# Ledger of designs, part 16: VHH binders against Polyisoprenyl-teichoic acid--peptidoglycan teichoic acid transferase TagU (tagU)

Target 1, 284 residues: Polyisoprenyl-teichoic acid--peptidoglycan teichoic acid transferase TagU (tagU), of Oceanobacillus iheyensis (q8enf3)
Amino acid sequence: LIYNQVGAVVDTMHSPLSRDSDPDRQKEINQLYKEKDAVNILLLGVDERDGDLGRSDTMILLSINPNTDKMIMLSIPRDTYVNIPGRGMDKINHAYPFGIVDGVGGPDLSVQTVEETFNLSIHSYIRVNMEGFQQGIDAVGGVTVNNAQAFSTGGYNFDQGQITLDGKQALEFIRMRKQDSRGDLGRNDRQRQVIQAAMNEAASFSSITKAGEILDILGNNVQTDLDMDKLQTLLTNYAGARNNITTMEIEGHGETINGIWYYIVSDEEINRVNSEITGHMQEQ
Short names: E, the ipSAE of ESMFold2; O, the ipSAE of OpenDDE; V2, 0.75 times the mean of E and O plus 0.25 times the DockQ between their complexes.

## First folded at step 8 (VHH)

Design b2 (framework vhh_enristomig; at its last look DockQ between E and O 0.70; V2 from the best seeds 0.00; counts 0 for: pae E 5.8 > 2)
Fold by ESMFold2, look of step 8:
Parts: structure tokens; sequence; C-alpha cells
Structure b2 (fold): chain B 284 residues (1-284), chain A 120 residues (1-120)
């Protein structure tokens, strides 16, 4: 029964990229999952409040190796100065709305831009709006994390140590950076903890009411090019990687170009990121 | 167009004081949270202080008690009064308009910066 509900939800969420119609590409991707090879999935957190095209305010590459049970979370700063195909140099988060305006597709241009910037293959995407994030956390019954340092933001207090977060608290927990002495490293650790805790709660969830609620919420607020077979493989043969998540940062500096602030990343750093992800994917 | 122009930087001795200004134009200044950021050579951008549209202030731990942020909405100007300056305060200081994204804190407009050098 649960598999039948997942099938219906996948059909609702399924939003193929234009390249997904290429049969040679699909054969390559299907073989990758069949052979249990490492996969790269781009997470797009979009701010698409009513009447807005949205921007990809959060961009995370998940590189999952089921053979080593390891996952790398690469956080891509939204303001990274990159070439956007058809547009020239701009902030990477503009790829999403430009893709829509240019008739390419929001996720399509975002994926293409990340692939060309880092010379990496992205095999699938998952796009989540902010409402879906909050509702997803609530649907799994909240998440428990181990907070490294106390802070207060958004009208909430986050005590040091083990704390339990609902969806609204989880969003404030992952968005804070200014008060963290480790800067983006601290925020990435909080994102990792929330993602890991959400996966653990989903895996342990047994309530029939919550199962139905989760499926409905995910189907309405999540878009992906993953089909049912790939989702099942990720939830089974790839699930072990959730226990060993490493966060990865992209080093750079701020620079103002024509009055607009950008995050500038060196060619050396781009090459480092490519080498580490590729090495992770090939590890046995 | 949105414009933020910092001024008031310079060289000072340790223990000295400087007052930075940020002239804003192209938006309703009084409606936005505005921040000071700084970047030292070879380091990442660091948040210094924020003043909200309602006038509430907050500071990074490294500057509390030494720096004071203020705003003059009639002149569309943000200020940072820096006192008891130390060598580690040497940086380019930037004025930034806060962007209230639903997903995370950041800013959408940034000035050209003004250099503050605290002599060894």
Amino acid sequence: as target 1 above (284 residues)
Amino acid sequence: EVQLLESGGGEVQPGGSLRLSCAASGFTFSSYDISWYRQAPGKQREWVSTITSGGSTNYAESVKGRFTISRDNAKNTLYLQMSSLRAEDTAVYYCAREFSSGWYEDFDYWGQGTLVTVKP
C-alpha cells in the first residue's frame, strides 16, 4: 500500500528535464543506478512564494556513494560568480529564473550551470520550496539535532546540546550564519544534521497517519526528475550513506563588480572541488 | 538604482577611533535592515553589526562594546563608530542591505568598501 502511494506521489512530483528525453542519456543514468554506482543529485531550495518565479537561494550537491556508504554535501553559495549559458557572467542563483524566462527550464539551466562550472555530471535534481521544507520536517514529527552552541534568531532560542525542532525552527536553525563563529562551516554542519535527522526519522516512521501525510506533502511541494525505480533504489541500496555525511565548502572571497556583490571562486578551488567529488565517486 | 557608498576609512594607531559612513540611495532606506561587514586580507567576509528598520542593533562578539552602529533615516545614512581599535580590526569595511530570504540570511547590495588600517 505504501509503495502504491509512493508511485502516485512520484507521478505528481515528476518533472523531467529537457535532456531526459535523450534515450542515450537515460540508458546511462539507468545503468548507473542498476550497477549501484555513485550518483550526484542537485538540491534546489527555491523561494517561490505566491506570484514569484523564484530564485535558487539554496544549492547543495549531494554526492552519494553506496559502495562506501558515504555522502558528500557540497554547499554552493547562491552569489557565486559563474557563466550562465546564454547569459554570461552572473550570480549562479539567477540561472533558475533565467531558465524559465529563456524557455530552457529553471531546474534545467541551474543543473547545466553547475555542471559546466565544476565540470561534474549531475544525474538527478530535487527542487523543494520553503513551504515543502517546513511541512516535510513537521510531517516526520520534527528532527532532533545536537546543537554546538546556543543562539537565538527568528524569535526562537536554540539551546546548546540535544534539541528537537519543528519545521519553522529547523528553517531558522539552518539559515543562521551571522552569530556562528565558524561562519558557513557552522551553517553547513547544521544543514547536515537536519538532513541526516530527517532521513533517520523518515526511516523509523511507522504511523499510518504520518505516512499518508508525508506522501501528500512531498508530492505537492517537491519536483524531481527521479522516477519510481530510482527513488526505490535510493531508499534501499543507497540509504546507508546517510550515516556518513561530510560537508564540503567552496572557498572564495567577496568582490563588488559594477555595484553588485559576488562570491569569487578561483580556478584552483574549482579544480579541488572537482577532484574531491570525482575521487569520492570512484572509491570502492 | 540601489547605491551604497562607504567613507571614513583611514590609518589609525591602536586604541584609536574612526567613524565610518554609508550613504544610501535608490531605495526606501528607512524600511530596510542595514549591516556592516568587513574582510581582512586572505580571510572570508565577516559580519560586524546590523541595525534594523526599527532601530534595534546587534553586534558580532569581536566588536561588542567597541563599535556602535546607528542610522539617520532623514539623511539615508548608516554609521559605524569604531573605538578602541586593534590590529585585528584592519579590513575593508562594507555597507550592505540585508536580504530577508526565506531560506537564509545574506545581503543583496554591497558598497565598494572603505579601508581601515590599524598600524601594528
Scores: ipSAE 0.022, ipTM 0.406, lowest interface PAE 5.8, mean pLDDT 82
Fold by OpenDDE, look of step 8:
Structure b2 (fold): chain B 284 residues (1-284), chain A 120 residues (1-120)
Amino acid sequence: as target 1 above (284 residues)
Amino acid sequence: EVQLLESGGGEVQPGGSLRLSCAASGFTFSSYDISWYRQAPGKQREWVSTITSGGSTNYAESVKGRFTISRDNAKNTLYLQMSSLRAEDTAVYYCAREFSSGWYEDFDYWGQGTLVTVKP
């Protein structure tokens, strides 16, 4: 009964990309997970509001290698100035709404944009909205992070040092930009910390029952192209990688173009990112 | 069309003072939170100060006690009074209109910036 319930919830979350309909693509992706190859998963945090298509304000690439039991978390700054296929140069977080408008899909165009920008293959994606994020944090019992600098936002005070956050607090924690001298990069760091902490708390996901409970709480607030088999594989065969997480930041500089601020990343930096991720994936 | 235009930048000696202005147009200025940011060469953009539509002010620790943000809604103008300037205050200063988003403290419009150079 529990398995069936979990399956039903996973089915509600299952939202394949257009390219996933290709049998050759399905075979390729299934083989990667079956053979325990390194996989890249794009995490998308989307601002969904009534009347708003949303933007992928949070973008994190998870590169997971089950052979080495290592994971790289790469934050992609939302304001990164990139070429969006069919739309031209813009902020990378605009790919999501453009994908919707153009009829290709929000996750589809986001994934494609990341792939073309960094010359990497993205094998899966997970999209979550604010509600799903909050619910997820609460479902794992909260998260403990190491806050580098004290700040206040959203009616909460976040002290420096080890702090424990519920879902609402965690959302406010990761939203803050102003009081971090690192700007968006600081925010990205906080995002990574929360995600890492959440994964650690979810270590009990090896239990189908517990996983099902969490998924049930999340409901439709999460969309992914992962099916039940791949999700189970991630929770079992790839779970060891959570113990060896390294974080990566994209170096760049801010530039205002026509009244809009962009994060500019050099080709050299793009190549560095590509080399690091590719190297990680090839390690045995 | 929404526009923000900074002015008042220039060269100043350490310990000196400077007043920046940001002229806003194309929107109801009084309804928005407005912020100052700065970017030094080779460094990331950093938040300096914010003034809310209600008149509340907040400052980065690095400028607290030295900088004062204010606004004149009748003139659609944002100000930044800088005192006790230091070499580390050297940067291009930008004003930005705040925009609320679900995941982010965001800004939708920026000025072109005004350069402040603090050196002997």
Scores: ipSAE 0.174, ipTM 0.601, lowest interface PAE 1.3, mean pLDDT 89
ESMFold2 (binder alone), look of step 8: mean pLDDT 80; pTM 0.807

Design b3 (framework vhh_enristomig; at its last look DockQ between E and O 0.41; V2 from the best seeds 0.00; counts 0 for: pae E 6.4 > 2)
Fold by OpenDDE, look of step 8:
Structure b3 (fold): chain B 284 residues (1-284), chain A 120 residues (1-120)
Amino acid sequence: as target 1 above (284 residues)
Amino acid sequence: EVQLLESGGGEVQPGGSLRLSCAASGFTFSSYDISWYRQAPGKQREWVSTITSGGSTNYAESVKGRFTISRDNAKNTLYLQMSSLRAEDTAVYYCAREFSSGWYEDAFSWGQGTLVTVKP
């Protein structure tokens, strides 16, 4: 009964990409998970507001290799200057709303943009809005992170060192930019820390009931092309990778083009990222 | 239209001082937090300092005790007084209006920046 309930919630969250309707694609993706091959999952944090299509302000690629039990977390800066299929050069976080407007889908165009930019295959995606993020953090009982530098924002004080955050605090924690000397990279680091902590908390739950409760709390604030079988596989066969996480950052520089600030990434850097991810996936 | 225009950059010797200005227009200056950023050659842009609409100030550890951020709301101008300058302070300095939007705190607009070069 509990399994069925959890399944029902997962079905509510299930939002396949347009390309997933292809039986050959389904077979390919199913085979990857079944055979415990390395998979790439794109995490999308979307600024979804009333009257706004939203932007994928947070983009993190998770490359998970169950054979090596290693994971790479790659933060993609939202302002990265990239070619968006059908739209031309723009910030990568604009792919999401453009996808909606163009009728291809927000996650669809985001995934495609990342794939074409880095020459990588994205096998799955998870999209979450701010509410879902907060709820998720609360559902796992909060997260503990190591804050590099004390700062205050959103009415909260975050001390240096080990701190425990609830959902609201975690959101403010990852949103802050104006008090971090690392700028966006600092923000990306905080995001990765929170995600890692959340995964650890989630992994500590051995009860399917607890998993169901968490999913139920999230509701439609989370969308993913992962079905119940793949989620279960990730939580079991791929769970070991959370203990061996490597973080990657994309090197680049800021540039103002026609009055708009972009994060510029060289082809060399793109190739480096591709090589590292591909190499990781091929490791046995 | 929101505009930010930095000025005051130049060459200075180590240990020297320099005062940067940022002229703001197109918004209610006094209502916003304003920040300084800098970008050194081959490095990523980094936060330097922020002054809130309420007048509170914060600094990166690398500049604390040496730099002072201030604002003149009547003139819609942001300042950065730099002292005890070091070679590592060499960068293009930008001012930015800070605001919260969605997942991120953001800067609405960036000026063209002003170059500060610290060399013997």
Scores: ipSAE 0.068, ipTM 0.476, lowest interface PAE 2.7, mean pLDDT 88
Fold by ESMFold2, look of step 8:
Structure b3 (fold): chain B 284 residues (1-284), chain A 120 residues (1-120)
Amino acid sequence: as target 1 above (284 residues)
Amino acid sequence: EVQLLESGGGEVQPGGSLRLSCAASGFTFSSYDISWYRQAPGKQREWVSTITSGGSTNYAESVKGRFTISRDNAKNTLYLQMSSLRAEDTAVYYCAREFSSGWYEDAFSWGQGTLVTVKP
């Protein structure tokens, strides 16, 4: 009965990419999960303004190798100057609304853009809005992080050192950039810490009541091409990787082009990222 | 087309004052939070001050009490009144339209910048 409830929630949030309708593609992905091959999952945090299609302001590639029990968490800066298929050079976070407008799909074009930029395969995606993020953090019981510097924002005080955050606090914690003396590096560090802490907390719970709470929340604010089998596999066969997380950054510099700020990444850095992810995926 | 045009930069003595302006066009200026950022030689761009669409102001600790941000929505213009200037205030100052309702507080559109030099 509980299995049926979990299956029903996954079905309501299951939103396949157009390419997932290809039987050969679906067979390849299914076999990859069944054989415990390394997988790449793209996390998309979408910001929807009233009357706006939204942008993927948070993009994190999770590369999970269950054979080494290691995970790479690659933060992709939202303003990265990339070629968006069908649109030309732009900020990578514009791929999401362009995908919707062009009839390709928001997650579809976001995934395609990341794949083509880094020459990597992405096997699954998870798209979450800000409400879903807050609710997800609350559902796992909050997260504990190590705050590098004290600051206050959104009506909250964030002391330096170890602090515990609920969903609303976690959103303000990862959202802040202006008060961080480390600029973008500090913001990226806070994002990684919250995601890492959330995964650790989620992996540790097994309560039937907590599972029920998660089911009630996730279906409205989360979209993914993961089906029930893949979700179960990630929570079992792939969960060990949460203990060995490597955070990877993309080096670059800011540049203003025709009044618009971009994060410029060299071809050499793109090749480094590709090589490290591919090597990680192939390691036994 | 969104445009942000900074002006009012120049050379000034320590302890002096300077007023920067930013002329905005191509968007509904009154609906956005607008900020000043600066980039000193050899440093990363840093946030200086923000004024919200509702008129609330916030400042980096390094400039609090010395700089005043303001806006004139009728003229689509942002201002930064700088007082008690120090050598460390030397930088190119940028005007930026904020994308402040979302996952991140960050600038969406930038000006070309205006140079402020405080002589040692």
Scores: ipSAE 0.015, ipTM 0.409, lowest interface PAE 6.4, mean pLDDT 82
ESMFold2 (binder alone), look of step 8: mean pLDDT 81; pTM 0.812

Design b4 (from T13 with A108Y; framework vhh_etentamig_d1; at its last look DockQ between E and O 0.42; V2 from the best seeds 0.00; counts 0 for: pae E 6.1 > 2)
Fold by OpenDDE, look of step 8:
Structure b4 (fold): chain B 284 residues (1-284), chain A 122 residues (1-122)
Amino acid sequence: as target 1 above (284 residues)
Amino acid sequence: EVQLLESGGGLVQPGGSLRLSCAASGFTFSSYDMSWVRQAPGKGPEWVSGISGSGGSTYYADSVKGRFTISRDNSKNTLYLQMNSLRAEDTAVYYCAREFSSGWYEDYFDIRGQGTLVTVSS
């Protein structure tokens, strides 16, 4: 690993999971990326505020297969009723703060919860806060999305159709729920659109210098267990998958349990999700 | 114990009216913005209406503007939703929800009731 400005920034963002300290785990993960195997990356959007540990309000699983150049984006609704190891049944977005409190780590418990819920392996994670999100969007020069329906929020008007968003606009765009009849699922869709657009913009940059500049802007607002080698591999060997993205939604229903609203997902649906992701990963 | 209890749901014909109530307990009711959310079969939850803690500000989804009125009585710890000119598409389970601020979401509901079913059918 060449230590330079870019490397230094990546080191700042580098936050390995506790399990990553195992040499066997390191070897396994390194081999996956080196051999261009399919990988699952968990994206965590965390609501960090002063005096608040935050919650992983946004959770998206990216399943990337460089052999087929296909990607699956799976949105995990924040209110999904799941078993959190050591804490019992709760909203899946609570795993993050519970992980911190329990001393295992926010990303650690989130990843573990997703793995155990869907019976999948998560190989890497990326955590971002609101500031990092906004900065990231700005750093790539903004994003263009197709808005399904016009709405106004946060002092912005979002017209129907193709619209271009800066960081602040993008945040407001993905936060909106009140004017979407799909509720949280609509929000998840907007999130996926913005992420996809951001990836496209990022992929357009061919220089390491530009990548470094973007990373430098993000700073410590982004945390990931990906090192420089794996990030480079993702940007090169896995970049083709951005052109073939399939989005998945988890079907379920709302239910109030002891005064708290949860998104209930059936075992059949869990199995469907598992089958789709696993099948995707096994394709050659 | 924090609790929200919805009531007032039922069967009504198109064009009819219905008034929902939500009784709150276990927290300082006036300190929280409150909302009504509904969920129709096969659809995700839809925000319907919101009201500030003091009751000074009210908000409505476009789908219900001019037809629904949200109000609250802080002395009674009760939230209301007056629904007029009801339509078939208003059929849903209606939930009373306590609002919580989030950076990633426009609205976050940390507590909800069991819901009350509203069926609009001829």
Scores: ipSAE 0.130, ipTM 0.550, lowest interface PAE 1.7, mean pLDDT 89
Fold by ESMFold2, look of step 8:
Structure b4 (fold): chain B 284 residues (1-284), chain A 122 residues (1-122)
Amino acid sequence: as target 1 above (284 residues)
Amino acid sequence: EVQLLESGGGLVQPGGSLRLSCAASGFTFSSYDMSWVRQAPGKGPEWVSGISGSGGSTYYADSVKGRFTISRDNSKNTLYLQMNSLRAEDTAVYYCAREFSSGWYEDYFDIRGQGTLVTVSS
């Protein structure tokens, strides 16, 4: 006679892409993580509000090579003029709401659009709204960064030097630009520091039990196609790359087409981005 | 429909001056902070200067402080950039932008115009 408690994790965060139903795709992805191969993860920062489908205001491709312990952060400008499958040429950040409207899925169409634009494979995604970002930082116990200059915003004071941030503070810290004399470079540095610090804190929770607890707390505010095994692998075998993060920008120019401003990226620049990411991924 | 129309660019020698204008329509101009953003040949966009909706606060990138002056005339729905002591590195297409704070960015820039080309050469 056995009594048991079915420990079903109520896990709305695990939200597979449509292509994840393909067993050959799943085998390929599983083997890639098992073999400790380089992976590309698309981060989608979505600004969702009541009654709004949201746009992916932040799109960052994380290319992680655990064999060289290096990571590239590729920031994708939200206004980049790209072909969105099923929609034609538009701003890349529209892929997310179009995916929802078209029944493809917001993350699904965003991933597909980035893959087709840059001729790169994306192996996993993480979508966060602002509450999920704050909850994630809080769940790992906050983050410690080295602030280059003192500033105040959002009702918080950020002293120069080493500071520890909770989720609300971390959001304001990465959001600020106007008070940073370094401009965009300063904001990129703050984003890199927060991502690095979050990975440092998460690495102390590298058990499957702790990962499950974090996933439960985050709920629908974070969605990903990463399962617990892949999350554990990232927090252990891939964690070394957190110590060598390089930011990468996409060069282009502004152009107004039919009264709408776009960021135009040449085929040559697309090929450069592809070549640098694939070279990074193949490096031993 | 929101419109932002830049003008006043041209060819100028190093050390020279230009004044850029941006005509705004389709929104309550005085309710929005505004910025100038420039893009040099082969480079990404660079924020240059910003001004509050009332005109009471102005901000500048380090690269232009002391040489550029941002201003606005809310009665004419016009944003200005006075550029003095121009250098070769100021060569760029200049855009005006409305500023928004999104949840992820305090300085989200809404650019609608074609920009105006400033060339600083010999």
Scores: ipSAE 0.020, ipTM 0.412, lowest interface PAE 6.1, mean pLDDT 82
ESMFold2 (binder alone), look of step 8: mean pLDDT 85; pTM 0.858

Design b5 (from T13 with I111W; framework vhh_etentamig_d1; at its last look DockQ between E and O 0.42; V2 from the best seeds 0.00; counts 0 for: pae E 7.8 > 2)
Fold by OpenDDE, look of step 8:
Structure b5 (fold): chain B 284 residues (1-284), chain A 122 residues (1-122)
Amino acid sequence: as target 1 above (284 residues)
Amino acid sequence: EVQLLESGGGLVQPGGSLRLSCAASGFTFSSYDMSWVRQAPGKGPEWVSGISGSGGSTYYADSVKGRFTISRDNSKNTLYLQMNSLRAEDTAVYYCAREFSSGWYEDAFDWRGQGTLVTVSS
């Protein structure tokens, strides 16, 4: 009964990409997970508000290799200046709303943009809004992170060192930029920390009931092309990778083009990112 | 067309002062919160200071508190940054930025100027 409930919730969350309708694509992706091959999952945090299509302000690529039990977390700065298929050069976080407007889908165009920018294959995606993020953190019982520098924002004080955050606190924690000399890179670091902590908390749950409760709480605030089988596979066969996480940052510089600020990434840097991810995926 | 044009940058000695200006056009200036952001070579962008549309509220990064003062003249569509007691670490390109609402980020900007270089060196 619990399994059926969990399945129903997962079905609600299930939002396949347009390309996933291809039987050959389905077979390919299913085979990857079944054979425990390395997979790339794109995490999208979307600023979804009433009357707004939203932007993918948070973009993190998770490269998971179950053979080595290693994971790479790559933060993609939202302002990265990239070519969006059908739209031209713009901020990478604009791919999401453009995808919606163009009728290809927000996650679809985001995934495609990341693939074409870095010459990588993205096998799955997870999209979450702010509400889903908060609910998710609360559902796992909060997260503990190591805060590098004390700061205050959103009515909360975050001390330096080990701190425990609920959903609301975690959201404020990852949103802050003004008091971080690293700017967006600092924010990206905090995002990665929270995600890592959340994964650790989730992995500690051995109960199907607890998993079901968490999924039920998330509801429509989370969308993914992962079905129940793949989610289960990730939680079991790929779970070991959470113990060996490497973080990657994209080097670049800010530049104003026609009055708009962009994060400029060199071809060399793109190639570096590609090489590292590809190498990681090929490791046995 | 929205335009932000920074000026006032230059070379100054440590301990010196400099005043930056940003001329805004193409939008209702008083309706937007404005910020100064700076970027040093090899570093990410750093928020420096912000001011509400009316000018009633001002905000500063800890690194510049007590030294920098943000202000605006809505009648002139101009944003200012008075920088006193300048330090070598203040060396950066300074950008004027128009703020917009964002859910995921504390501060988001939909428009920035070309920037003005501030160099603090003995």
Scores: ipSAE 0.058, ipTM 0.490, lowest interface PAE 1.8, mean pLDDT 89
Fold by ESMFold2, look of step 8:
Structure b5 (fold): chain B 284 residues (1-284), chain A 122 residues (1-122)
Amino acid sequence: as target 1 above (284 residues)
Amino acid sequence: EVQLLESGGGLVQPGGSLRLSCAASGFTFSSYDMSWVRQAPGKGPEWVSGISGSGGSTYYADSVKGRFTISRDNSKNTLYLQMNSLRAEDTAVYYCAREFSSGWYEDAFDWRGQGTLVTVSS
């Protein structure tokens, strides 16, 4: 009964990309999951505040290789200076609202922009808003992380060592940067820990009541081009990769162009990122 | 259209003081955290100081702590930076930056102005 409810919720939140109408593409993606090949999933964290179309302020490429049980988290700086199809050079996080305005689709243009920038294939996407993130963490009963350095922000104290975070605390925990002497590396470590802890809760989660509650929340606050078969495959055949997550950074520098700050990434660095992800995907 | 107009820069001797101002328009000023960012010739931008939308919280880079004071007057849509005990390494173009308010990030920046040049030399 619960399985049938899971299938119905997945079908409700399924939001295919425009490119998904290409039957050759659909066959390729379906076979990739069926063969247990490595997959690249773009995670889009959107900010849906008042009067805002929602920018993809969090962009993480999850590259999952189920044959090596390894996962790479590639953090894509939201201000990366890229060509956005139909718009020209801009911040990569603008692809999402531009896709909506241009009638292409927010996730559609975000995925296309990342693929063209890094010369990588993205096989699936998951779009989540901040409410969905907080509610999802609350629904799994919180997450436990090992905090490297004590800090306080957003009205919360985060002690060094093992701490348990609810949804609001988790958002502040992954958001903080200014108090971490490790800068972006520290924030990426906190993001990795929260993602790891959430995956551990989901993968070992056996409560019928909790499973239904989480999926109901996700159905309202999550959009994805994953269908039920692919979600089942990720939660079973690909779940082992959660035990070996490494973070990958994109090196670059800041530059002001026409009064707007951008993160500039060299062609050499783009090639390095492509090579590392492609090599990871091809390992057996 | 967002406009940020910096002023108050100039030539000062080491140990001197300057007060920078930033006049904001084209957005609801009090709804945005604001920052000062500086860029020395041939260098990338460096975050200097930040202040919450209400003015209740202030933050400083280690290189300026104790010497610089950020403030704002939301009734005048104006951001300020009081710079004391200036050093040669403070020489830069100073930009008023609107922090892009995001539930996912505390420290994103979006600067728009031409900046104001601060030169510290004898």
Scores: ipSAE 0.013, ipTM 0.365, lowest interface PAE 7.8, mean pLDDT 81
ESMFold2 (binder alone), look of step 8: mean pLDDT 81; pTM 0.827

